# Designs tried in a protein design chat: VH-VL binders against p53630. Part 17

Target 1, 237 residues: p53630
Amino acid sequence: MNSKSQQQEQQPIVFVTGTDTDVGKTFVSTLLVHKWKAAYWKPVQTGIESDQGDSETLKNFKIAASTWQPPIFTPTYALQKPLSPLQAMEYEPNVDIRLLDFVVPEEWSAENPLVVEGAGGVCVPITRKLEITTDLIKHLIETSGHPVYVVVVARSGLGTLNHTLLTWNHLCDNGLRSHLFGVILNGEPNEGNVQALKKFGVNIMAQVAQCTTAHDQDMELHELPSVESLMTQQDVE

## First folded at step 6 (VH-VL; framework fv_guselkumab)

Design m16
Fold by ESMFold2-Fast, scan of step 6:
Order: C-alpha cells, then sequence, then structure tokens
Structure m16 (fold): chain C 237 residues (1-237), chain A 120 residues (1-120), chain B 111 residues (1-111)
C-alpha cells in the first residue's frame, strides 16, 4: 500500500492546554512544533492591544537545533483585552465567538501534525453560552476528521499537584482520557511531584525548563517524545 | 498564625564562618519552600536560593551558587543560611521568606531579617 | 542591575493617584509568569501587597491594585496617604535564571 498516503491519514491534531494562563504553553508549543515538525494554530488570541500574541512569539522563537519553518495559521479571533475570550468580548460587543467558527485551517495539508494552542486552562470560558476550552477540544474531535490528542502544560513546582490533578481529572471526567498524551512539567525539575502525579495515574510526558540559550533549547528538544511514540502509547492503553 | 523568626544580628571579620537561622511556626514546615533574600544597605532585594524541608531539595540563584549553603532541620522547623568564609561584600540584611502554597514563587510571609556586618 | 526595571522614585500628594511600573522581558513577565508586589516600610521586612498580578491578600486596602500587560506590570495606589511612604518591589519568575527575580524598587514619597 501507499505509505505516504497512510502517513498523511495518521497525522494528529494536538491541543495544548494548561493548568493556568501563565504556565508556559507557548514555550512548550514552540518546542513541540520544532520537535514534531508541526504546523501551529492559535484559534483565539486575547490581549492584542498590549502584546504581539502567541503566534508571533512562536514565530520569533529561535531554536538552534531546528531548521524547521513551521506553517503558522491566523487566529480565528483576535481580541483587544488580556482577559478570557468571554470577558474580552464584553469590550467588543460586536464580536460573538461561536464554537462552529473554529474550523481547522484549510491551509493545513495534514502532512505534518497540527499543534493547537488554547487560551488559558480547560475551564476558560470562550463563548457567550459559557462553553469552555474543554468544549472546544470536543468540538475539534467531532468536526476535524482527524485524531485529536491533548497535552497539558503545568508548572513543575509547588501547587502543581492540585492544579494538575484538577485539570487531568476534569478532562478524564469529560470522557477525554483516551485522548490525553500527558502532562509536560515546565520549570525546575521536581522528582517528588513527578512521582506523586504518577501515583495518581497522571502520565508525565516530559519535564522542560524554559531557557534562552540555543544549547539548552537543543537539550529540551531531545527530552521530548516523538508524536509516533505517543500515538503508539495511546493504542496500547 | 504563620511566623518566621530569624536569629539576631551578627558582627564578623573577613574569613570567618557564619550560620544564621530562620524558625517557622504556625504551619506545616515540611510542606513549604523557604527562600533567602539579600538586601545590601540602601539597595534592593536579591533572591539567593531556597530549600524544601520535606526532602532537602535546594535551589540557588546563579549569582549565589557556591557562595552560600542553604540547609534545614525539620525536627526543629528551622532553615539555615551558611558561609564558610565571609567577605566584606556579604554585609547586608538577610531575610527568610516562605513560598505560598498556591503560587510557586509568591513570598507570602517574611522573617524580620538578620543584619550581618563583616568588617576588619 | 535588576532584572525587572522600576522607576527609582515616584511622588504624590495625599488623595492623589500614583502608578509604579515594572518592565520585564521574554524570559519572565513576557513569558506569562505572574507578577507579585511587596511593600517595605522604613526599617521593616517586606510584606506581600499584591499577588498573581491583581489579587489583594486579606488586610490590604482596595486603594492598591495591580495589572499586567505584555512584558510589563503596574501597581496603582489611589487616595494616597502618608502611611503609604515605602519602597515597592515587583517580583516574578525568570525561566532563563530558573528562579525568582525582583525589580530594583521604587521609593514612594507622599508630599
Amino acid sequence: as target 1 above (237 residues)
Amino acid sequence: EVQLVQSGAEVKKPGESLKISCKGSGYSFTSYWIGWVRQMPGKGLEWMGMIYPGDDDTRYSPSFQGQVTISADKSISTAYLQWSSLKASDTAMYYCARLGKYDDWLFDYWGQGTLVTVSS
Amino acid sequence: QSVLTQPPSVSGAPGQRVTISCTGSSSNIGAGYDVHWYQQLPGTAPKLLIYGNSNRPSGVPDRFSGSKSGTSASLAITGLQSEDEADYYCQSYDSSLSGSVFGGGTKLTVL
């Protein structure tokens, strides 16, 4: 059979969410994009009045170990205020975000994985109907026609056990356990927290530290799992 | 009530060793990081490092790595900051501070400070 | 030099509003890490004033407020009082240093 056509059919969408808005989702998304040679899409961006946004941040992030030039697709919505999408819409009353508006970019060839970055955590409200990030993930599972998986980014240090377990259990309780690749802990290594999370049944994919040197970034890329290995893991779980 | 009580002021000569203390009370001492912050006379705050007393995990800022040793004795709920050989440039106020339970880098309670003066 | 940049001083009269800025970089505030603020009254230890960009601990008057946008944060003090004379420090986490970073401090004078 045609291996190339089969490989194209197997390329997943990977949704990157976090335990909070400030856990390093864009940094982790950047590492995953370069590790997997993926495309990137941020469906809804807030805070554009005061910063360049996550798409530009990812575009401008230099990784010496990578020659990959990721396709970066335009956000479906870009809102002025640095608030949740629901709260940001209060300042732009003519904007009405609907889940049906989030269609995977037609420009994505599906030859490479697509990394989709969420706005904040799983319970962040996106629409005026109080639909949250988890509802957006379910929408993409239902409508994209592609395998959809979820990566949770969390801080490595104090407080992560509660935040990570709440996020992980919320996703599992919403029927998404089979879609979870795992948790990436961002920050200084904390083996006690890793072991505690594993005892609660959380899959820890990687531990990374956000760094500015090209050499340190290369080391972080090496620690990340391949998308193929993660998909194989899901097939046996 | 959460309290951090530090040892008293010290006057030392260059080359001498010193160990100052920070005793926690009113909370589970082994469940929170304790950090050390330096403030040179008339200057700002500098984070030096921290310890998790539950497992003695230590973290140091790059500027203080190898310059000081941070340790803890959980049996008496006390953290320590130690120099093997003091320099005049170590003259400063030293604060201990607890990292908050719900934010990894929030210093929610502070000790009163220990003034260290190093002069010949 | 301090990793986070604050003005060295600000001043105001009783009842006025003052704002203290805190400017970071892509490795700290710009990376999305929260900003906390501490008040240091003369001759005392620092005390937590604002945490998580905009939250007040119990006992802090609502005259104090915080905000964060892009690579910068701000502390606003309204209805300025003589008791507010102090040094104010912003603080965040810096990923390139793998640790806490403080601003240089701002001395507030109430005239």
Scores: ipSAE 0.000, ipTM 0.400, lowest interface PAE 19.6, mean pLDDT 85

Design m17
Fold by ESMFold2-Fast, scan of step 6:
Parts: sequence; C-alpha cells; structure tokens
Structure m17 (fold): chain C 237 residues (1-237), chain A 120 residues (1-120), chain B 111 residues (1-111)
Amino acid sequence: as target 1 above (237 residues)
Amino acid sequence: EVQLVQSGAEVKKPGESLKISCKGSGYSFTSYWIGWVRQMPGKGLEWMGFIYPGDDDTRYSPSFQGQVTISADKSISTAYLQWSSLKASDTAMYYCARLGKYDDWLFDYWGQGTLVTVSS
Amino acid sequence: QSVLTQPPSVSGAPGQRVTISCTGSSSNIGAGYDVHWYQQLPGTAPKLLIYGNSNRPSGVPDRFSGSKSGTSASLAITGLQSEDEADYYCQSYDSSLSGSVFGGGTKLTVL
C-alpha cells in the first residue's frame, strides 16, 4: 500500500498543447496515450455542432496488435461553435467557464499517466477573464497534487521555426521551463528545421508522420520516447 | 503454448515459384505482427518484412521489396512467404517469428525454420 | 551497410565471464532504440535471450545480462558453461530502413 500510494503520486499529468489549432495535437495525444498506456482528458471541447470532437477521435483510433482501450474522461465543457472557448461562450451565455472548474477526473487512478489535451495554442483564451491555456496548465500544476509536464506539438514544415520558438519561449518566460518535456514535430521529416530549433535550445522529443495504416501507427509509436525516460531527464524520482 | 509451425524443406530449380507457410497457434493470430527472417548458409539473420494478419498491412525491407510477397490467411492462422521466380541466391533457411509488443520491435517466438535449396 | 557490428567470435573457459559487443549508428541504437539479443544453438532456430536492453524472459538464467550505452550495447555471460556455445545476435530498429536490423552474429566457443 505505501509503495502503491507513492507510485500513484509519481505518475505524471502530461499536458499536450500546440503551436496552433491544426498542428495534429489529437493525433499526437493518441500516439502518446497508446505508447504510455495513459488515460486521456480533454478539459474543453469546442465545435461539437460540426463534429464529434477529439475525445471521440481518440476513442475510435485503431492500434494494430492491441485490444487495449484507454480510459477517456468526459470534457468538463463541450461548446457548440468551432471557436476559442471564450468566443464560443458568446453563443452560449449560460456557460461561464472558470479555471476552478477544471479538476482532474476522480476516476483517474493515477496508476498510469494522464494525457490532457488543450484547445489550440498556449494563448487561446478560455475564460471571460481572458485566462489562457498557459493559465490552465499552471492551475493543474498548483491543484492536481501530481507532477505536471508539457509536450508541444508543432508542424514539421514551413513556419514551424517562428511558431515553435514563440510557443517555447512563452512557456519558458511563464516559469514552465522545468515542466517542459519537449516538442514533437508532426509531418514530413525536416532535418533543417530540427537542427535550427535545437540551436535555439528547443528539446525535440520526436518526429512523427500522419498514419494511414495500422502498420504506420506501430512505426510512429516506436519513434516516441517512454514517459520514464522523460521523467528521468527532469530528475523526477 | 504459443507456437509457430513452418512448412517442410523445399528443393527447387531456378525460375520455379514457391510458397512456404507459417501456422500460428496458442494466441490471437490477428492481434500480432508476423515477420520473416532469412539466414543464408553460414551467414547472419536478415529481416525481410512484416505482416499484420488482422488487416493484411505489410512492410518490406528495402532489400526484399519486389523480390518476395508476404501474405496471410487469418481463417487458418497461417502466414506465407512467396517467390514468383527463384534464383540460386535464394538458398537459405527462412524463419517466421512473431513480433512481440508494438513498441518493442522484438521477435518473441520463432518458427523452426524452412530450408529452401535452389540448384540447377 | 546499415548492419549492427559484432565481433565474429569470442571464447572463454568454463566459469569465466565473456562480453559480446554490439555497435550501431545514429539511425538505430544511437537514436535511442532498444537492443534485443537472441541465442541460436547449433541446428536450431534463434531464441529470445534479452529484450529491451536488459530484461530476461522467463527461463533465461541470471548469468545472462544486457546493457546499453550511447551507440553500443553489450551482452554479458557470467559463469560460462559448455551449453552456452551458440551464435548470439543483437537486434534493434533502424529509422533509415523503417524496420529491424541484426548484428552479424558472434560465435561463442567454450574452451
């Protein structure tokens, strides 16, 4: 029991954010969930009038050679319009998102990591008080009772240097440097961009490409680092 | 309990076609990748390709792409390795092996091997 | 050639320790991919001996151990016995090939 309680406290929450809304956060989150045998939580979902949302996308993802299914927790808020949470609330005046509403799901046993997927990029406004994704990350650090780390998803191609550096520096300048696992580049491999980002001090965790077959998924899963190796890098015992 | 049983030894002439088999038992055949590995006489192990029998997804080593065809019949839990036209340099022991967990890329169970001899 | 490098042979006397090296490149072991080891007794199929750098399957004696550092891995056999005479192969994943690569194999002779 004592060993089990301590083990549960050591399991991290990993917050997946992106350099923009369309960089493949859900795809990368899905790979990390299956790689780490993690649970998944999307605290705020927007655009439900247009599609089923990221939780449903992850739920329906097929992994070759596995019948395992991740625990997927219900979003705290689900909004109709495909806009930022703040803008989506303008169409639903009875909804008032507050940071204190984001409590780690009680059903999470903490025997495995929890992957938390953000809505868009780090500066996306969540509340009517203009609190942004970075404020949600800080809220989880302060209130969850677990180690919280951040993974940034970025496009591999044109524009990634500027967008990734802006996101990385924003997180560092907000006191989150010690919480950063690194950046995962999504798309066609681009060695020039990888080397440039590394010269600026950005930690590149992995490069992944879009999967069209179950075999492609297995290949990409192998490219990803284990959560244990990442935690060791952060000096977490 | 987990077992991979391969077809018997083959003696062929250059230009002939051949299809050898690997039957899995004691596990869910459609839930694991099956790989093929070549070992030429006195030489080391060479990975040829993988197949996932659940959806027939197949990956070939660049050295073997276009030289062989890998297939599976999930109704009888059997994987196949096929040549349309054998050459003397195909003389080797051929192993099938089950890929373990999807994140490990290891071969956890091996068939006994099928010796293929190609001579004029 | 993108093949893992092993010494072609190694030898030792009963009770001694031997080590078998496996050297890769930046596209495989150097990229952080795990190393697995297989034992092939004369006339038999290979058998998984060590997986994930240092783990032993059930039934493998603790005399066999694996380690990995940088671009290289090593298999150590302590308390060498005559039944350990076999060929040993390391294996990893190679990102440039998008598939498996094997070492050339090491023939262990117990003197």
Scores: ipSAE 0.000, ipTM 0.422, lowest interface PAE 17.8, mean pLDDT 85

Design m18
Fold by ESMFold2-Fast, scan of step 6:
Structure m18 (fold): chain C 237 residues (1-237), chain A 120 residues (1-120), chain B 111 residues (1-111)
Amino acid sequence: as target 1 above (237 residues)
Amino acid sequence: EVQLVQSGAEVKKPGESLKISCKGSGYSFTSYWIGWVRQMPGKGLEWMGIIYPGDDDTRYSPSFQGQVTISADKSISTAYLQWSSLKASDTAMYYCARIGKYDDWLFDYWGQGTLVTVSS
Amino acid sequence: QSVLTQPPSVSGAPGQRVTISCTGSSSNIGAGYDVHWYQQLPGTAPKLLIYGNSNRPSGVPDRFSGSKSGTSASLAITGLQSEDEADYYCQSYDSSLSGSVFGGGTKLTVL
């Protein structure tokens, strides 16, 4: 049984967003889930007519050092078209997404962190009232009863400075600076872009590359920060 | 309840082929790794390999790579360990064991074992 | 050769305490990988006794406990009983082999 001390610990919710679609959010979310032994939840999945979905991608991930399997919770909404949630709803008139519908799964024991993966970037529209991913993050901060932090996934290469700065500044301007763990750069190492982003005050958490082998995946996990170290850093900031 | 039931004892001659089985019940068979562990007479436990029946991802101990084949048939919730050509040194008790989801490399439930005797 | 080193035997009288050591290396226990322990009663399959260094599955008495420090782990058995006579195996993951490794096993005799 859980000790009383363990039950009183508040494990964080970590929301993974990106600078764009296809920046590797699911890949990075998968690495964080395995690094932290976290549970996973994708509140809104689109494109199910043509893709297995991010939950299935995460379920099939394997690393050499671990036979552990994450708790994966069912999306609150699963939409047919590979579009933003707002646009996908135009093809499903019986679906009306509201922020109130996004309640942290009851099945989450809260003994480990929960990684929540967003649909696309921070300004992706989710509801017919034009509420965006940032509004969903704020909703979880307000309603979950847990510390909520944000990880931004960006491509390492060309165009990342503009897209990362737009995303970072948007989140800061929306009062979320104290909730930001940092940016993870996905792709080939680019030290010039890392240094430039740092000069603008962006916290770079890690650099990761797309992996094809279980050995490569294990190596990437060793380079990622622990959730405890990130929370300690956030307390100092 | 979770159970792993293995096939019965085998007596074989060197050079013969053999396929032994391990049937899982009481859980989602495709959601857990299954491993094979050898115990030679009077010796300790040796990990041979594991398989994930959901996608047939299979990993072997370096000592057993190329010596045995591990497979699974998810339609009947059964894992297999197979030799193309047995040697006298393959005489041992063979256990299958399920690997738990929440702890790395944890053999949480074990089959009763299949005794394989290879003699001329 | 066993990758994890255990004493081949240990003995004690009823009611006494014994400890069984499990010594690894930098590629397994020393790398921080968890240690699990299995009990094998004579003529039976192994069964899970301790997992994740120190946790007991339901049905295992609290007189069995595990610990880990540095490159080694230990299993402690207090209040020895005759039914504790068995072989005990430690097990971990080894990064150099990319797989599971077992100790050589320790035969516990209750005199």
Scores: ipSAE 0.184, ipTM 0.665, lowest interface PAE 5.1, mean pLDDT 89

Design m19
Fold by ESMFold2-Fast, scan of step 6:
Structure m19 (fold): chain C 237 residues (1-237), chain A 120 residues (1-120), chain B 111 residues (1-111)
Amino acid sequence: as target 1 above (237 residues)
Amino acid sequence: EVQLVQSGAEVKKPGESLKISCKGSGYSFTSYWIGWVRQMPGKGLEWMGIIYPGDDDTRYSPSFQGQVTISADKSISTAYLQWSSLKASDTAMYYCARMGKYDDWLFDYWGQGTLVTVSS
Amino acid sequence: QSVLTQPPSVSGAPGQRVTISCTGSSSNIGAGYDVHWYQQLPGTAPKLLIYGNSNRPSGVPDRFSGSKSGTSASLAITGLQSEDEADYYCQSYDSSLSGSVFGGGTKLTVL
């Protein structure tokens, strides 16, 4: 209602997943963090033997249009091998990931949104009980005490129709349609793919391209929707 | 050429309202934060708050939350600082400053300042 | 008092070196946030002097330099000139306040 103040709005948790491992989830998470002035949390990181990890990547990625200094929370688990969490645990037998271990960081003040970045796609196995990323999303919905929404990152080009529809339909079939903000297409603009996805009922919330200049970063940041507008789209009262 | 041009000096009485302005030019106004900084006569700089004109996100220093209102009109590239009821203790020079693209919380360009005198 | 601590005044003769300290805490400089320095000449607006701990904007002489170590930063002015007489402010970001913090300012007198 018109009587509500901006200070009384509920700040959501937004889970960023992807159609695959290399679709630019960290790049898109960085843009969303700076657009929304959000905090960032990567609950489980793999591949640390060969990579600095997504938290460090986001911390070091400078967005020319933003002065925001995001709170970045420590991963609950950091695993050596660049594999799914389940497969990476095969190499670290003393590690036993459980969904109950993923508690929203107490350091998150909730004055700002929290962007949570997943490991790979929705069917990536997280635990030895074969619980997948979608189960982690449901766990956060159940236990966080905050509104939880999902953003899907997909490549804009060849293959996106199949990969995006498989991911979108999987989430819908798991009862998460009301939690879906939409899909962000990362890469060169492809209006044909945008229109095809829309005809299948997929909400395309933004199109962004990998940036090489400060000007490009400014343009991408301006194209992203506010968290307030996305929450309004989900409001059915 | 980046410029921030502020409105002229104001002489007011306690209890009066006031709105001062800061007009940006020579850059993408909606791509940068505008900050407000107070300097009381003979004293140091105090950060009051910032606004991002692209989405009107506004952040206040705890000391100034509820004391002033910061706003912006992106159609005319102008940011504002407003008081509903001035106090003698609000007598100060008020600066606007742009927060730079490549630096954390860096005020890279400053307005010339607006002197506000509150006295009866 | 200010969140960042500076000496209220320093003085030197022409040609000498002066150093202005800026002491913070674990929530600002100690957390790794950059320190910026501003020069305010009498009757004028502050001007950016040093950014990102040690970088000079175009037009700032190389006799001005900045450094950072632990929870503190320093501004060094070598070859002191009469036109350097001004107030100097350090500034950083403070994570506990989620905002900008300034030092109390240092008045430099050139004798």
Scores: ipSAE 0.000, ipTM 0.399, lowest interface PAE 20.3, mean pLDDT 85

Design m20
Fold by ESMFold2-Fast, scan of step 6:
Structure m20 (fold): chain C 237 residues (1-237), chain A 120 residues (1-120), chain B 111 residues (1-111)
Amino acid sequence: as target 1 above (237 residues)
Amino acid sequence: EVQLVQSGAEVKKPGESLKISCKGSGYSFTSYWIGWVRQMPGKGLEWMGIIYPGDDDTRYSPSFQGQVTISADKSISTAYLQWSSLKASDTAMYYCARHGKYDDWLFDYWGQGTLVTVSS
Amino acid sequence: QSVLTQPPSVSGAPGQRVTISCTGSSSNIGAGYDVHWYQQLPGTAPKLLIYGNSNRPSGVPDRFSGSKSGTSASLAITGLQSEDEADYYCQSYDSSLSGSVFGGGTKLTVL
């Protein structure tokens, strides 16, 4: 008789960060959620005095061929001012964000991936102790009990080489190279920038263009890789 | 536990207006599309349209565009199907159904149905 | 008329196997869109039986199975029981209509 013990495969947590503010992190997170049939969590939301927030943007996203809706978990913190979490807390002195407060939602069944969206870039300060987004990523790696990977969203156009390389190298220098899935470029296609980034050793996962129609969004979704293929790539080295 | 509860049977005359309801419970009502499906006596299922209650985005089957209005009131977790002027050919069982828990464009939970009879 | 084609009826004896076909076109099943199946017992609302071509919701016995090939799908029912007597509907998405489409339904008679 020949049998193998059945090992339960754990679904990953994928942390989506960006090279800067307004690079399309929420749009890309939304595409990944729909591509992977993932759950979504934005641990800290700022700027709620001036717009609906990223969770609501994702909730209202539509593609032509889908009526599926993702599980969306409530932010641990929601702050009024459209500033970094640290700066937004200066306007709300009763709020004191700590990394220990960021616990993966119990409501996540872990049958599907969890997409976690960061507030801005990797060096955005989150706590009064000057802990940054990279520290939150490390916290989730240490405490979640799940594989954690990182996707970096960058603009496709002018300035992306500098911003993307700074972000990529920062993450690598912080011991996270084995956790990096890659970079998604958002905007008009720019093959020169793609080739330049690849020469520096950056993994370009996809190129997408931010759009508003359900048909166009469905087309962009087809450009994205599966989570299984990304995990397989991590096993090469 | 997820439930869709529909309003009771209706008996109407041609030319009358009608609005029937479908109340959702046990889930985030504004996070799922609600569809309407017609079944004429002894016939099969026909998809009529869907609404996303979070922003009232509504899509109709070409066969039902302009013949019915689909709406929702998110404050009471209720979707509606309405006619401005009923015809005898509107006699049917009308089902509401939630889309999208397991896969795209499927009906994962169904209401019990509302029988609408239009006769003179 | 129904967009997806099913036979109007099928019959079998208790313990037998029956299959119900669902034939589409290039704008729906042929375009790669999944097929879902619903069971409607007499006098009741439809219930989800199979989703995503071959998956069973909790509570649906493994006697029910689905498959898909090209522009067509099939529902197979093994070990027929009297409780299986019902109408069965296939459903998919149609890109030219931008919405759900149903088969005409198949009445299963047991015995």
Scores: ipSAE 0.012, ipTM 0.560, lowest interface PAE 9.2, mean pLDDT 87

Design m21
Fold by ESMFold2-Fast, scan of step 6:
Structure m21 (fold): chain C 237 residues (1-237), chain A 120 residues (1-120), chain B 111 residues (1-111)
Amino acid sequence: as target 1 above (237 residues)
Amino acid sequence: EVQLVQSGAEVKKPGESLKISCKGSGYSFTSYWIGWVRQMPGKGLEWMGIIYPGDDDTRYSPSFQGQVTISADKSISTAYLQWSSLKASDTAMYYCARQGKYDDWLFDYWGQGTLVTVSS
Amino acid sequence: QSVLTQPPSVSGAPGQRVTISCTGSSSNIGAGYDVHWYQQLPGTAPKLLIYGNSNRPSGVPDRFSGSKSGTSASLAITGLQSEDEADYYCQSYDSSLSGSVFGGGTKLTVL
């Protein structure tokens, strides 16, 4: 029998942010996309003059566990300089990013989740009005008509306690605690840091290692939780 | 060691139903796609479809959509290819193959094949 | 006929070099998708020979090499040996079909 039927329930949007630039957001987004059979959207891409961009990186990743190809939607803005969106706009004065420009792609069928990848960390400035990544997350919560959840990607090693707690507390202080799925630690396993973060009330979803082969990536998929289990975990007392 | 073991040869009459199997071992069965490939006597390879046993996501070649059913039982690490009503033109060798150490569509390990003969 | 075009046959003598072409289109090889090659010895299942345009799996002799340019790929066999007599298939992904496509196959005869 055909086991792929049309879903009648509202699928979530999962926003992937990080504690900083270069913490492995694109690698983790790629794993989540393949784990959940999700679509992918990077609303703002910078650094196009010197790199292919995260959408192309995700498209070209070799994952042993999947011959399935994710829907990848075009960035709303693509900027030349490898800087924050606000700073990159200084070099492209005809570009004026507004939060209202970020509309969930109509091409998303909403039969599976949509993974949305942010540019850098939560305080990265997006617009000339000094609106930051957190404001983009709030905008999607307000306007998308879908449940929106947040995954934070952090390094597993030295410095992660401070950076992860600052990011987690910032999101909580901005009213997003009920929208947080948790933190994924990227790098060499570090049990001490996992336990310390848990004592501060941070939910650790998984630990993954950055991989160089499709086989290693396939192994890491088993470490990740299903989207259904994460949504169930969001039950409120 | 990765191994795909297929069911034995079948001799059937037109109009009969048939279900053949492909059992995987030596790897995480739910973490790889299983593809089905047909080879008619003296002809080339034709991709029929694929299934991801972890969630039963199934894709068919346009030429085989509606002609066969692909399924899997992850509890016994086995994928299936099924016909509701065989035709003489279904006479062929059928291979299952695992996809994907390097590339999504790479067939890295192949089963030995199941010969299906449909004659009156 | 076949989505990827291969010559139906090629022949050579022991020690010679032969090449087998595989021609695609803008929806497959021309779109940048990798080409893989399989060897099918008489009476056996296909076996992976070359993956990702030019990579050899462990155990495949360096006499076998692959290349890709534009909408086409080639398999080269140097120092041809009698045990190389087989059918060879190229394969890629086709975006318009959202699936795998094979070449029609090339029968290599060692004279």
Scores: ipSAE 0.000, ipTM 0.414, lowest interface PAE 16.0, mean pLDDT 85

Design m22
Fold by ESMFold2-Fast, scan of step 6:
Structure m22 (fold): chain C 237 residues (1-237), chain A 120 residues (1-120), chain B 111 residues (1-111)
Amino acid sequence: as target 1 above (237 residues)
Amino acid sequence: EVQLVQSGAEVKKPGESLKISCKGSGYSFTSYWIGWVRQMPGKGLEWMGIIYPGDDDTRYSPSFQGQVTISADKSISTAYLQWSSLKASDTAMYYCARLAKYDDWLFDYWGQGTLVTVSS
Amino acid sequence: QSVLTQPPSVSGAPGQRVTISCTGSSSNIGAGYDVHWYQQLPGTAPKLLIYGNSNRPSGVPDRFSGSKSGTSASLAITGLQSEDEADYYCQSYDSSLSGSVFGGGTKLTVL
């Protein structure tokens, strides 16, 4: 099932991570899901004691001209405290998250892409063995039987050069360069930061801003590339 | 699939002008520096310069400053290396290569090379 | 003249280990800049073999390894095979030249 030929014939899994907590990962994931008519899966949700969670946020997103609703799959783990998965497990000692627990939902037909949203940034610890988000991405590459690609969400403004370069270089140094679709900058346009990141070798795939109207949402969808164009520009596995 | 495809071999006389090309495909051409590397017959590799096609920022090796011109046309994803007046000493294989990261100067993909022969 | 110094040739028998040295200075390897290695098979373009001192790209066998110490780097090839006959080049950045520098190349001969 993990043959290269089978992977080339299947729809991709796209893992959405961020440069930090609160960079707009769920907002960007929502736009990608609606742009690509993708399914959505958040493998680990934390903070459920105080928030509805990202799956529910995405479910409640509406586009005025569309009645289409994405398939949204249940998180494998949902933890009470608004902390990293490792730290949240300290408050739920009977929970023992393992990477092998993360199996692509059987309900995903693979007719359309699957958007997988991570918890925080690439170095966020997930398991008691100190395995991080990057290890989860590698696990999905090895076990899913599908092409897996990564999108990094970053803020457009002050501090993005350092945070984006640290995240991008970490992923590249971990052998994931050929799996990177690019960075989506969330916030007001900042052309100086875009050009600086590009000179350092970062692929900026889109720039988007948080929107509140159906018209603005439609405009942001037009800024995003199709999944077919992104796959065409990637190295063959 | 990332590819750099270079123009075909050239046979020229001293004093003639020449422009050779390197076409990138399978990646965002404007997001990566392209470098040029010379290899004289039976000799080693010499870095000549790099260009960032997104804004045409160009940097030359001190040995090649003023001897060649590097340029790019981002509308057709093509970089160029050109001479105003060739010398017999310019006889060499010329490679283009993509710079993966500016901060570590890694050349991750290479073109097949363009052989330039300059003889009277 | 090359800025990084490599031996012009090395040789070994099949199955042996060979090492190729790359000696720099305080403006390049000695300044902490990474060393990359390229393999050039006869009649072909150079191909990335080792990057960032010791990392292998996908498709490069683990019998190729790199290391760096002080102002020098080394490429090690274990289990030497006839297909390894090639020219090997080290490359780094030089702060005094503000650009890339290559070693003179080492021709590996499998006896």
Scores: ipSAE 0.000, ipTM 0.405, lowest interface PAE 17.3, mean pLDDT 86

